# VH-VL binders against Putative uncharacterized protein F40H6.5: the designs that were tried, part 29

Target 1, 136 residues: Putative uncharacterized protein F40H6.5, of Caenorhabditis elegans (q09277r678to813)
Amino acid sequence: RMVNFANVMEVGDNITITGHIWQNASESTFNLYVGMDPKYLQSYISIHINMRWATDGIVYNYFWGMWNYQFESYSTRPFSRGLPYVLSVVRGINYYDVYGNGQFIKKFGIIGSVALHQVGAMYGYQQWNIDTVKMN
Below, E stands for the ipSAE of ESMFold2; O stands for the ipSAE of OpenDDE; V2 stands for 0.75 times the mean of E and O plus 0.25 times the DockQ between their complexes.

## First folded at step 23 (VH-VL; framework fv_ucenprubart)

Design wb (from w4 with heavy chain G56E; at its last look DockQ between E and O 0.04; V2 from the best seeds 0.00; counts 0 for: pae O 12.1 > 2, unsure alone 74.9 < 75, placed apart)
Fold by OpenDDE, look of step 23:
Structure wb (fold): chain C 136 residues (1-136), chain A 126 residues (1-126), chain B 108 residues (1-108)
Amino acid sequence: as target 1 above (136 residues)
Amino acid sequence: QVQLVQSGAEVKKPGASVKVSCKASGYTFTSSYAMAWVRQAPGQGLEWMGLIDPYEGSTWYAQKFQGRVTMTRDTSTSTVYMELSSLRSEDTAVYYCARGPYDSSRYEGTNWFDPWGQGTLVTVSS
Amino acid sequence: EIVLTQSPDFQSVTPKEKVTITCQASQSIGSYLLWYQQKPDQSPKLLIKYASQSFSGVPSRFSGSGSGTDFTLTINSLEAEDAATYYCQQYYSTPPLTFGGGTKVEIK
């Protein structure tokens, strides 16, 4: 499900996302899109979080808002299937810090003009549920 | 009080395997924290080996130990195990378990480890 | 991986003197740096988080500073009990977790 924001993040702003990951999930993905009216598979992705539960921790990818295998990065996974989660996105001056269940997991650099770069919507899929979204 | 108690010292021959245990107490084993393993060769620095999620048993191993290390857990005893196979003399080290944040519904996780086990000396010699 | 380089490797210091240990990261890690203290025959213990925040129970003589690539651990007035090896660790990018090579501080 797509969730659009009403306001644009400024430096210091924090978006808190809560939800649930399905017990029997095989793969779960969370995307933050650039823009206020993104289209699935047609819009640039600012933040990508992918979990392949059988083999991986967390897979990240960002290349000008498009997937590029060369730009994959990996980290440990502070999430579990069958449990609620808290995802926090903090806007820095030229980056986003992402926290999972209180643990820092990834810094996403802002590509291009900072003034024009906005995360405007999110999409959780593959048994990644979004229940609430709150911004400062 | 949170405690990690590790198994005793081991002496192994090259080519053998060693399995070190780490029993956790003082907190809910499967609800909040992962467990990492870090080793330290004599007179050397700290080297991260990997970590395990006690809840699901998911593991992340350092590239150096891929294929040779196996981390498991027993939720009934709140114990994590680290098995290292094909032992070499270079594997002689003190092996530590250390609690790290992971699977928590609370906003408490961080990317540091606390506390640490007392360490387990593994000596590999012919 | 992110490489942390500590300096110096060793210090022999007279009690009450100031001790300065540096840690340099191969790339910017913001403030995501830890400092550990490891006394002889003991497990490492956390001293500093986020480059400058002291953990509970850490004496005030210990302080951390820095951001980006250059970090410093300072012991304002060395005590005998501070004889130990100190390690920095980054948690900006994991895995793998990476440590500095350590700085051994001995009492002169």
Scores: ipSAE 0.000, ipTM 0.584, lowest interface PAE 12.1, mean pLDDT 85
Fold by ESMFold2, look of step 23:
Structure wb (fold): chain C 136 residues (1-136), chain A 126 residues (1-126), chain B 108 residues (1-108)
Amino acid sequence: as target 1 above (136 residues)
Amino acid sequence: QVQLVQSGAEVKKPGASVKVSCKASGYTFTSSYAMAWVRQAPGQGLEWMGLIDPYEGSTWYAQKFQGRVTMTRDTSTSTVYMELSSLRSEDTAVYYCARGPYDSSRYEGTNWFDPWGQGTLVTVSS
Amino acid sequence: EIVLTQSPDFQSVTPKEKVTITCQASQSIGSYLLWYQQKPDQSPKLLIKYASQSFSGVPSRFSGSGSGTDFTLTINSLEAEDAATYYCQQYYSTPPLTFGGGTKVEIK
């Protein structure tokens, strides 16, 4: 599910996504995109959040024309296959705070020039449903 | 079918500049793919020169070539250019363009270059 | 910057014999390694991605293995058409693009 924001994401903005994980999920992904009209194959990703259900973790990175796996980082995952979830991502001055089911799970530092991370959209895809998207 | 077609061989004198073109076809030029330039001196290995993002025009140059390489693109002709200035005999090489994996749809297995152009021989002789 | 060291630089091999080529990274790169084949007077051609996954159209005699710092390309039964130079490339930390120095394989 792609959602274009009405305004660039500002410091303090909180994106909250709810839905449920498929019973047989293998991978579930959530990205925040730079730009107000992103092309999902071409646009830069400010934060990439990837759940690999064969493990108990979440993989984090960014995309700036190529993946740079040296900056890959991880957290544990509070979500389970076949269950509802709540994912929140809060923009800080040069980082994102990530919450799963109300639990703080990761502080992800913005890579490169913070001023270039003008986030204008999200895309969630693969083996989960995204039922609601809210920004406050 | 995706193709990268490069300009023809060139002979240059030391101190001159050369501009090699690489015309892309068979895909949307400004989407999903970066373009690399890689050279190969006769009988030698592969040496990366830089990358260009055809959509934004952003470039990344290898340190060895900073200051004398310039990469540009023309979106109306789907063409990438590499210009190398202050040529020396050591710059005699085949110059390749190669399409990069500017594809953010899958995390693993997306950072490789395919296809490669046919190569452009640049000979620098006095 | 990550340095890739290939060995051997050169080998001359009897047809149908097994060829092994190694690539060692100066730091761990997980499985983010490619193998290319370059025949004389041709552009490089992709063989293997992610250390061990074959690209489409690559003969089954080619295989890759390894992770971390030590990687191997194997040709299980060398054919005459496999005479070429083989390069590894890391894509763990890019740019820059980093290639190994190459391994030239000739038929005896």
Scores: ipSAE 0.276, ipTM 0.727, lowest interface PAE 4.0, mean pLDDT 88
ESMFold2 (binder alone), look of step 23: mean pLDDT 87; pTM 0.875

Design wc (from w4 with heavy chain L51F; at its last look DockQ between E and O 0.17; V2 from the best seeds 0.00; counts 0 for: pae O 10.0 > 2, placed apart)
Fold by OpenDDE, look of step 23:
Structure wc (fold): chain C 136 residues (1-136), chain A 126 residues (1-126), chain B 108 residues (1-108)
Amino acid sequence: as target 1 above (136 residues)
Amino acid sequence: QVQLVQSGAEVKKPGASVKVSCKASGYTFTSSYAMAWVRQAPGQGLEWMGFIDPYGGSTWYAQKFQGRVTMTRDTSTSTVYMELSSLRSEDTAVYYCARGPYDSSRYEGTNWFDPWGQGTLVTVSS
Amino acid sequence: EIVLTQSPDFQSVTPKEKVTITCQASQSIGSYLLWYQQKPDQSPKLLIKYASQSFSGVPSRFSGSGSGTDFTLTINSLEAEDAATYYCQQYYSTPPLTFGGGTKVEIK
């Protein structure tokens, strides 16, 4: 589901997301969209986290309007199926630091003008849930 | 255990069509995987033909086979089909189905393939 | 399309020797390169993904390295069972997915 934010992240702000991943999940994806009223598949994504549980690690991407393999990267994942998770996103001056279960997993660079990067909504879909969202 | 089991060898005349099947098991057929087809002529390398999203049915074909290849799926039997028409001798090859990760929400396509079917030999001869 | 050129086409190697196979991309593909192993009369098997990440069940003697345009598959100490043809594949730009021409490794 998509969760809209009431406020735009500023430098130093921290979004903490909690939830749980399905026991038999095959794929879990989390997106942070640019803008206060983003539309799924029609908006810029500043942070993309994709876990395909049949494979190792996490696939990351961020793109301006369309998926681009040039901006794709990967890492190991600190998450487990059937368990709760904590996802933290910290806004830097020109980047986002993402933590999973307290472990640093990825730094997302801001593409283009920083002024355009107003993370206004998140979308967790496929086989995990978002239970809580806290800012600062 | 994930398995891809393909149909048996085929012998066809030039101009005919061939339809190869690939039955998937051991995972959710309509989940985060697409099925690609890759062929290999005798003594030659691997050639990607295209892939299909079993969930939505979307297909992506290599330009070389555009208009001549059709990939379909039957979700009730977890089976993917590849039909190649207007066969010519150069189409003689082992045809493989191969599972690849896919995100249907982004129309991403496949990246790596695991596992592969056992292959289906298609021989085209007059 | 992105063209992958493998070298050499063929190697005859004595057991326990080091084997090096190269794959060169026509343009930068970052780390989006795979290595497959195909033994005679068998289907290809995935060995390496993201240029250097070993796939599940792959012996430690296999390793991949490189980024951008130049990649290498290394077999640290060749075993008899490693006789096969090895293929690189890029997944940076798709479609189409493209493979290298293959490198056949046989046991001397």
Scores: ipSAE 0.007, ipTM 0.634, lowest interface PAE 10.0, mean pLDDT 85
Fold by ESMFold2, look of step 23:
Structure wc (fold): chain C 136 residues (1-136), chain A 126 residues (1-126), chain B 108 residues (1-108)
Amino acid sequence: as target 1 above (136 residues)
Amino acid sequence: QVQLVQSGAEVKKPGASVKVSCKASGYTFTSSYAMAWVRQAPGQGLEWMGFIDPYGGSTWYAQKFQGRVTMTRDTSTSTVYMELSSLRSEDTAVYYCARGPYDSSRYEGTNWFDPWGQGTLVTVSS
Amino acid sequence: EIVLTQSPDFQSVTPKEKVTITCQASQSIGSYLLWYQQKPDQSPKLLIKYASQSFSGVPSRFSGSGSGTDFTLTINSLEAEDAATYYCQQYYSTPPLTFGGGTKVEIK
């Protein structure tokens, strides 16, 4: 599910998605994209949030024309296959605060020049439902 | 069949510029892929120069070449170009274009090159 | 910048015998390593990605192994057409993407 924002995401803005993890999920992904009308495969990703359900955590990175794997980071995963979830991402001045099911799980530092992270869209995909999207 | 066909060999004097072309066919030029340039001096290994995203024209250059390499594309002919200025004798090499992934949907599967063009010999002679 | 050191520089091998080529990274790169084959007067061809995953159309006699700093390309039964120079490439940290110096394999 892709959602284009009406305005660039500002400091303090909170995007919250809710839904359900598939019982047999292998991977579930949420990205915040630079630009107001991103092209799915080619746009820069300010924060990439990836659940690989064969592992115990969440993988974080960014995409700026290439993946730079030395900047991978991790958090605990409060989500389970087959259950509902709530994911929130809050924009800070040079970071994102990530919440899972109301629990703070990660502060992800914005890589490179903060001014270039003009986030205008989200895309969530793979083996989860996204039932609601709320942007403040 | 994916093919990358490069322009012919060039002989240049020191201080001049060279512009090598690479015409792509057999895939959607502006989707899921970027074009890299890699050179190989005689008897030497491979050296990455940079790449270009042909959809938007965004470029990434290796620091060594920053300031004297320019990569451009023409989407109407599915062609990318690499121009190297201020040539010197050590720039004598075979220059390859190579298709690389530009696909954020495959996290582990980026930053390799397949296929490669046939190569373009650039000789810089006094 | 990550330096890749290949060994040996040169190897002359009897047909049907096993070839082992090593690539050592100057720092840990996880499994983010590729292997290319370059036959004489040809452009490189991708063989192995992610240290051990064969690319489409690559003969099963080619395999890759290793993680961290130490990586190996193996040809388990050398064929005449395998005479080539083999390069490793890292893609863990970029820019730049960097290559090993190459290992030339010849038929004895």
Scores: ipSAE 0.390, ipTM 0.769, lowest interface PAE 2.8, mean pLDDT 90
ESMFold2 (binder alone), look of step 23: mean pLDDT 89; pTM 0.910

Design wd (from w4 with heavy chain S104T; at its last look DockQ between E and O 0.24; V2 from the best seeds 0.00; counts 0 for: pae O 11.0 > 2, unsure alone 74.8 < 75)
Fold by OpenDDE, look of step 23:
Structure wd (fold): chain C 136 residues (1-136), chain A 126 residues (1-126), chain B 108 residues (1-108)
Amino acid sequence: as target 1 above (136 residues)
Amino acid sequence: QVQLVQSGAEVKKPGASVKVSCKASGYTFTSSYAMAWVRQAPGQGLEWMGLIDPYGGSTWYAQKFQGRVTMTRDTSTSTVYMELSSLRSEDTAVYYCARGPYDTSRYEGTNWFDPWGQGTLVTVSS
Amino acid sequence: EIVLTQSPDFQSVTPKEKVTITCQASQSIGSYLLWYQQKPDQSPKLLIKYASQSFSGVPSRFSGSGSGTDFTLTINSLEAEDAATYYCQQYYSTPPLTFGGGTKVEIK
């Protein structure tokens, strides 16, 4: 159900995630947490990617200690149920660029101190699989 | 088939407490679902009271009921409980449990409710 | 909290007629709106998700539309079994979740 990966990203690093989305998926979500051991209700989410397959698009949210739908943003979804996917996250100086199946989908700004913003733990969960995770 | 079966009707005096149960079946009780409680006074609309995450036990209460409502769960019996204390006549209502999607990793509440329990009538009268 | 205002409160409609129920949110909620049907002495049943997505088993005569602040539930051709009270509900904000006041539809 959930895949946990912990590896600190430095500027220039690129995480490539591959897997497949379930044919009958209703929802698929990917989170990158600040820190190597995120704690529920205590850690920030640097990247939140949520696909609710009842509608088109991808929902994004910045987590500042609490989920807030008012902070949601949206983009085109380059993913499809029942198909493999490639998710790429590139660490910039004060941002993350996220690509889906080679297509740019969103830039996530780093909120707060960059020094404290060490994204290490990732969680892929709900109805999709993570087959591989590679850094660099 | 997913089912929510609630306890029977209750008659209480003002000042008393009532504890309503909701037994869930047909799905993994400690999966990505929360249980919400919604009540409906006679001839009135629906009012959300709160919800509980059966997995972690986290609760969210509407401010109106804060300090007076307690939601708990028993994972061994797949049952959720809602206890309301200091009952008053205005608490007379049908109380529903209702299942909602919930993911503990997102600190996000439930979205929609499906299915609903059959409801439990609680009558508060002198 | 987000307030949902339904209109009208009550409708008496002849079978096969079109029924339109509106729900207005006090602020934009995107498409995070639900519609429920509640028949007398029954529990509410989910009809529509995300403002326009029909739930499982819902007859095609039911449809939802709208986004932002204004939403509508439409019953294209009213059946006798559709006599019920209909509620909108938002799930855009954090708790509390809120419902509209309901619209009672009766058959003439």
Scores: ipSAE 0.005, ipTM 0.614, lowest interface PAE 11.0, mean pLDDT 85
Fold by ESMFold2, look of step 23:
Structure wd (fold): chain C 136 residues (1-136), chain A 126 residues (1-126), chain B 108 residues (1-108)
Amino acid sequence: as target 1 above (136 residues)
Amino acid sequence: QVQLVQSGAEVKKPGASVKVSCKASGYTFTSSYAMAWVRQAPGQGLEWMGLIDPYGGSTWYAQKFQGRVTMTRDTSTSTVYMELSSLRSEDTAVYYCARGPYDTSRYEGTNWFDPWGQGTLVTVSS
Amino acid sequence: EIVLTQSPDFQSVTPKEKVTITCQASQSIGSYLLWYQQKPDQSPKLLIKYASQSFSGVPSRFSGSGSGTDFTLTINSLEAEDAATYYCQQYYSTPPLTFGGGTKVEIK
């Protein structure tokens, strides 16, 4: 599910998505994109949140023309296959705080020039339903 | 079919500049995140020169070429350019362009360059 | 910068025999290694990604193995059309793009 924001995401803004994980999910992904009308394969990704259901973790990175796997980071995952979930991402001054089912799970630092991370869209995809999207 | 077609061979004298073009077809030019330039001197290996983002025009140059190389693009003609100035005989090489990642939907195993252009021979001689 | 060291620089090999090419990284790169084939007067062509996964259309005689710092490309029964130079490339930390020095394989 792609959602274009009405305004650039600001410090303190909280995007929350809810939905359900597929019973046999293998992978589920959530990205925040730079730009107000990004193209799926073209836009820079300020934070990439990748859930691999064969493990118990979440992989975090960013995309700025190439993946840099050396900057890959990890958290545990509070979500389960076949169950509902709540994912929240809060923009800080130079980081994101990530919450799963109300639990803080990751502080992800914004890499490079923070001023260039003018986030204007999200895209959530793969083996989960995204039922609601809310920006505060 | 996705293709990168480069401009023809060039012969230059030391101190001159060369500008090699790389025209993309068979896909939306600005859908790729990067286009690389790589050169290969006769009988030698591959040497990366730099990267350009076709959409925004941002560039990343290898330190060795910083100050001598300029990469640009023209979105209206789906073309990237590499210009190398102050040519020396050791700049004699085949110059390749290569399309970077065009699908970020699978995080692992997506960070490679395909296809490559046919190459452009630049010969620097007196 | 990650340095990739290939060995050997050159092999002359009898048809149908096994070819082994190694690539050693100066630091651990997980499995984020590519193998290319470059035939004379042609541009490089991708063979193997993620150290061991073949690209579409690559003959089954080509296989890759390894992780961390030590990687191997194997041609299990050399064919005449396999005469080429083979390069490894890491994509763990890029840019910069980092290539091995190449291994030239010829038919004896």
Scores: ipSAE 0.266, ipTM 0.725, lowest interface PAE 4.1, mean pLDDT 88
ESMFold2 (binder alone), look of step 23: mean pLDDT 87; pTM 0.893

Design we (from w4 with heavy chain T30D; at its last look DockQ between E and O 0.04; V2 from the best seeds 0.00; counts 0 for: pae E 2.9 > 2, placed apart)
Fold by OpenDDE, look of step 23:
Structure we (fold): chain C 136 residues (1-136), chain A 126 residues (1-126), chain B 108 residues (1-108)
Amino acid sequence: as target 1 above (136 residues)
Amino acid sequence: QVQLVQSGAEVKKPGASVKVSCKASGYTFDSSYAMAWVRQAPGQGLEWMGLIDPYGGSTWYAQKFQGRVTMTRDTSTSTVYMELSSLRSEDTAVYYCARGPYDSSRYEGTNWFDPWGQGTLVTVSS
Amino acid sequence: EIVLTQSPDFQSVTPKEKVTITCQASQSIGSYLLWYQQKPDQSPKLLIKYASQSFSGVPSRFSGSGSGTDFTLTINSLEAEDAATYYCQQYYSTPPLTFGGGTKVEIK
């Protein structure tokens, strides 16, 4: 399910995403796209989160804004299958800080013009459900 | 020894709200051990209401109770609360809290329940 | 939602007899099925998880089997203390988590 959240994210803003991860998930993925009119598979991925539940950790996209296996980065996994979650994205000057269930997991650098890094579409798939999206 | 101790029986009027507490002990409260709420009307079966993750505070409610149920936690007291508003006679039931153990080997928080609280009878009547 | 149908609703059984309770899911749930025991005026107690794994402290006379849509709880030799209502519960996918309607087992 793709959620369109057309809003300008300024420094200090926090997007809170809630949902749940299926009990039987084998792989769960979340994408946050840039742009006020982002299109799935046609826009830059500012934040990519991929969990392969047979292994530890979380996989994230690389600095050039696209997911590529050769350029993966990792962190500790704060999420669990069969449970609800809270995902927080905080906008810094030239970065995003991402928190999972209140735990810091990764800083994403902003690539290119900061002006282009506006809240776009959010896509949760592979048994990653998005229930609510709020910005504050 | 893991224990869940719930608050006492409640008698409410229709339209009122009830807040049931569940105090946990014997384990690390805020370590992704979810707490579910399940109710049972007199002579009826078990009905899942939702669950809360004490670690993150996130909730997962059954659609039937969306907008009417609120689950919260107090980590300082290792207590989970379930508040149900706009009570009606059909809400008369024993309400249970039940721990969903975290399986770290599978990154699964849960959805078998052990142990259960002793239950809290909520009676809604005019 | 995933519907669990238990059979039978009620059994009256002589001690030492074998008891079989079935639980059928409206769709495949793999092995994500639980069995609970609830005695009168008591809270439910977990007996079986993952369809066939006995929980701690559960007597060996209790066993669970099945996968997909059809599951069975077996009490190999019924004891008087086993008089209770038994519930299956699925924890497979999206909410709500659902229970079977229960099977009441009484002692003759």
Scores: ipSAE 0.573, ipTM 0.872, lowest interface PAE 0.8, mean pLDDT 89
Fold by ESMFold2, look of step 23:
Structure we (fold): chain C 136 residues (1-136), chain A 126 residues (1-126), chain B 108 residues (1-108)
Amino acid sequence: as target 1 above (136 residues)
Amino acid sequence: QVQLVQSGAEVKKPGASVKVSCKASGYTFDSSYAMAWVRQAPGQGLEWMGLIDPYGGSTWYAQKFQGRVTMTRDTSTSTVYMELSSLRSEDTAVYYCARGPYDSSRYEGTNWFDPWGQGTLVTVSS
Amino acid sequence: EIVLTQSPDFQSVTPKEKVTITCQASQSIGSYLLWYQQKPDQSPKLLIKYASQSFSGVPSRFSGSGSGTDFTLTINSLEAEDAATYYCQQYYSTPPLTFGGGTKVEIK
């Protein structure tokens, strides 16, 4: 599910999504995109949040025309296959705070020039449903 | 079958510029693939110069070549170009274009290159 | 910038014998390492990705192993057409993507 924002995401803004993880999920992904009219495969990703259900955690990175695996990082995962979830991402000055089911799970530092991370859209995809998207 | 066909050999004087072309066929040029440029001096190893996204035109250059290299594309002819300026004798090399994945859905499969072009010899002589 | 050091620089090997090529990274790169083959007067060809995953169409005599800083390319039974220079490449940290210095394999 793609959501284009009316305005660039500001410090203090949060996005919260709710939904359900598929019973047979193998992968579930949430991205915040740079730009107000991003292209699904080609646009830069300020934060990439990926659940690979064969593992116990969440993988974080960013995409700036190339994946840079040295910036890959990890957190525990409070979500389970077949259950509902709540994911929140809060923009800080040079980081994101990530919450899962109300629990703080990760502070992800913005990579590169912070001024270039003008986030204008989100896209959530793969084996989960996204029922509600809330913006502040 | 995917093919990358490069322009012919060039002979240049120090201080000149060279522009090498790489024409792609057998896939959708401005899709989920980027083009890298890699050079190989005579009898030496491989050196990555940079990458261009042919759809958006964004470029990433190795620091060594910043300010001397420019990569461009022409989507109507499925062609990318690499221009190297202020040539020196040390720039004598075979210059290759090579295709690599460029989409955010292929996390573990990015930053590897296949196929490669046939190479373009650039000779810089005083 | 991650430096890849290949060993040996050169091998002369009897046909049907085993070839072992080593690539050492200056820091841990997980499994984000590639192997290329370059035959004389030809462009490089991708053999192995992700340290050990054979690329499509690569003969089964080629295999890769290793993780972290130490990686190996093995040719279990050398054929005449395997005479080439072999390069490792890291793709863990970019820009730049970096290559090893190469290992030239000749038929004895």
Scores: ipSAE 0.401, ipTM 0.783, lowest interface PAE 2.9, mean pLDDT 89
ESMFold2 (binder alone), look of step 23: mean pLDDT 88; pTM 0.897

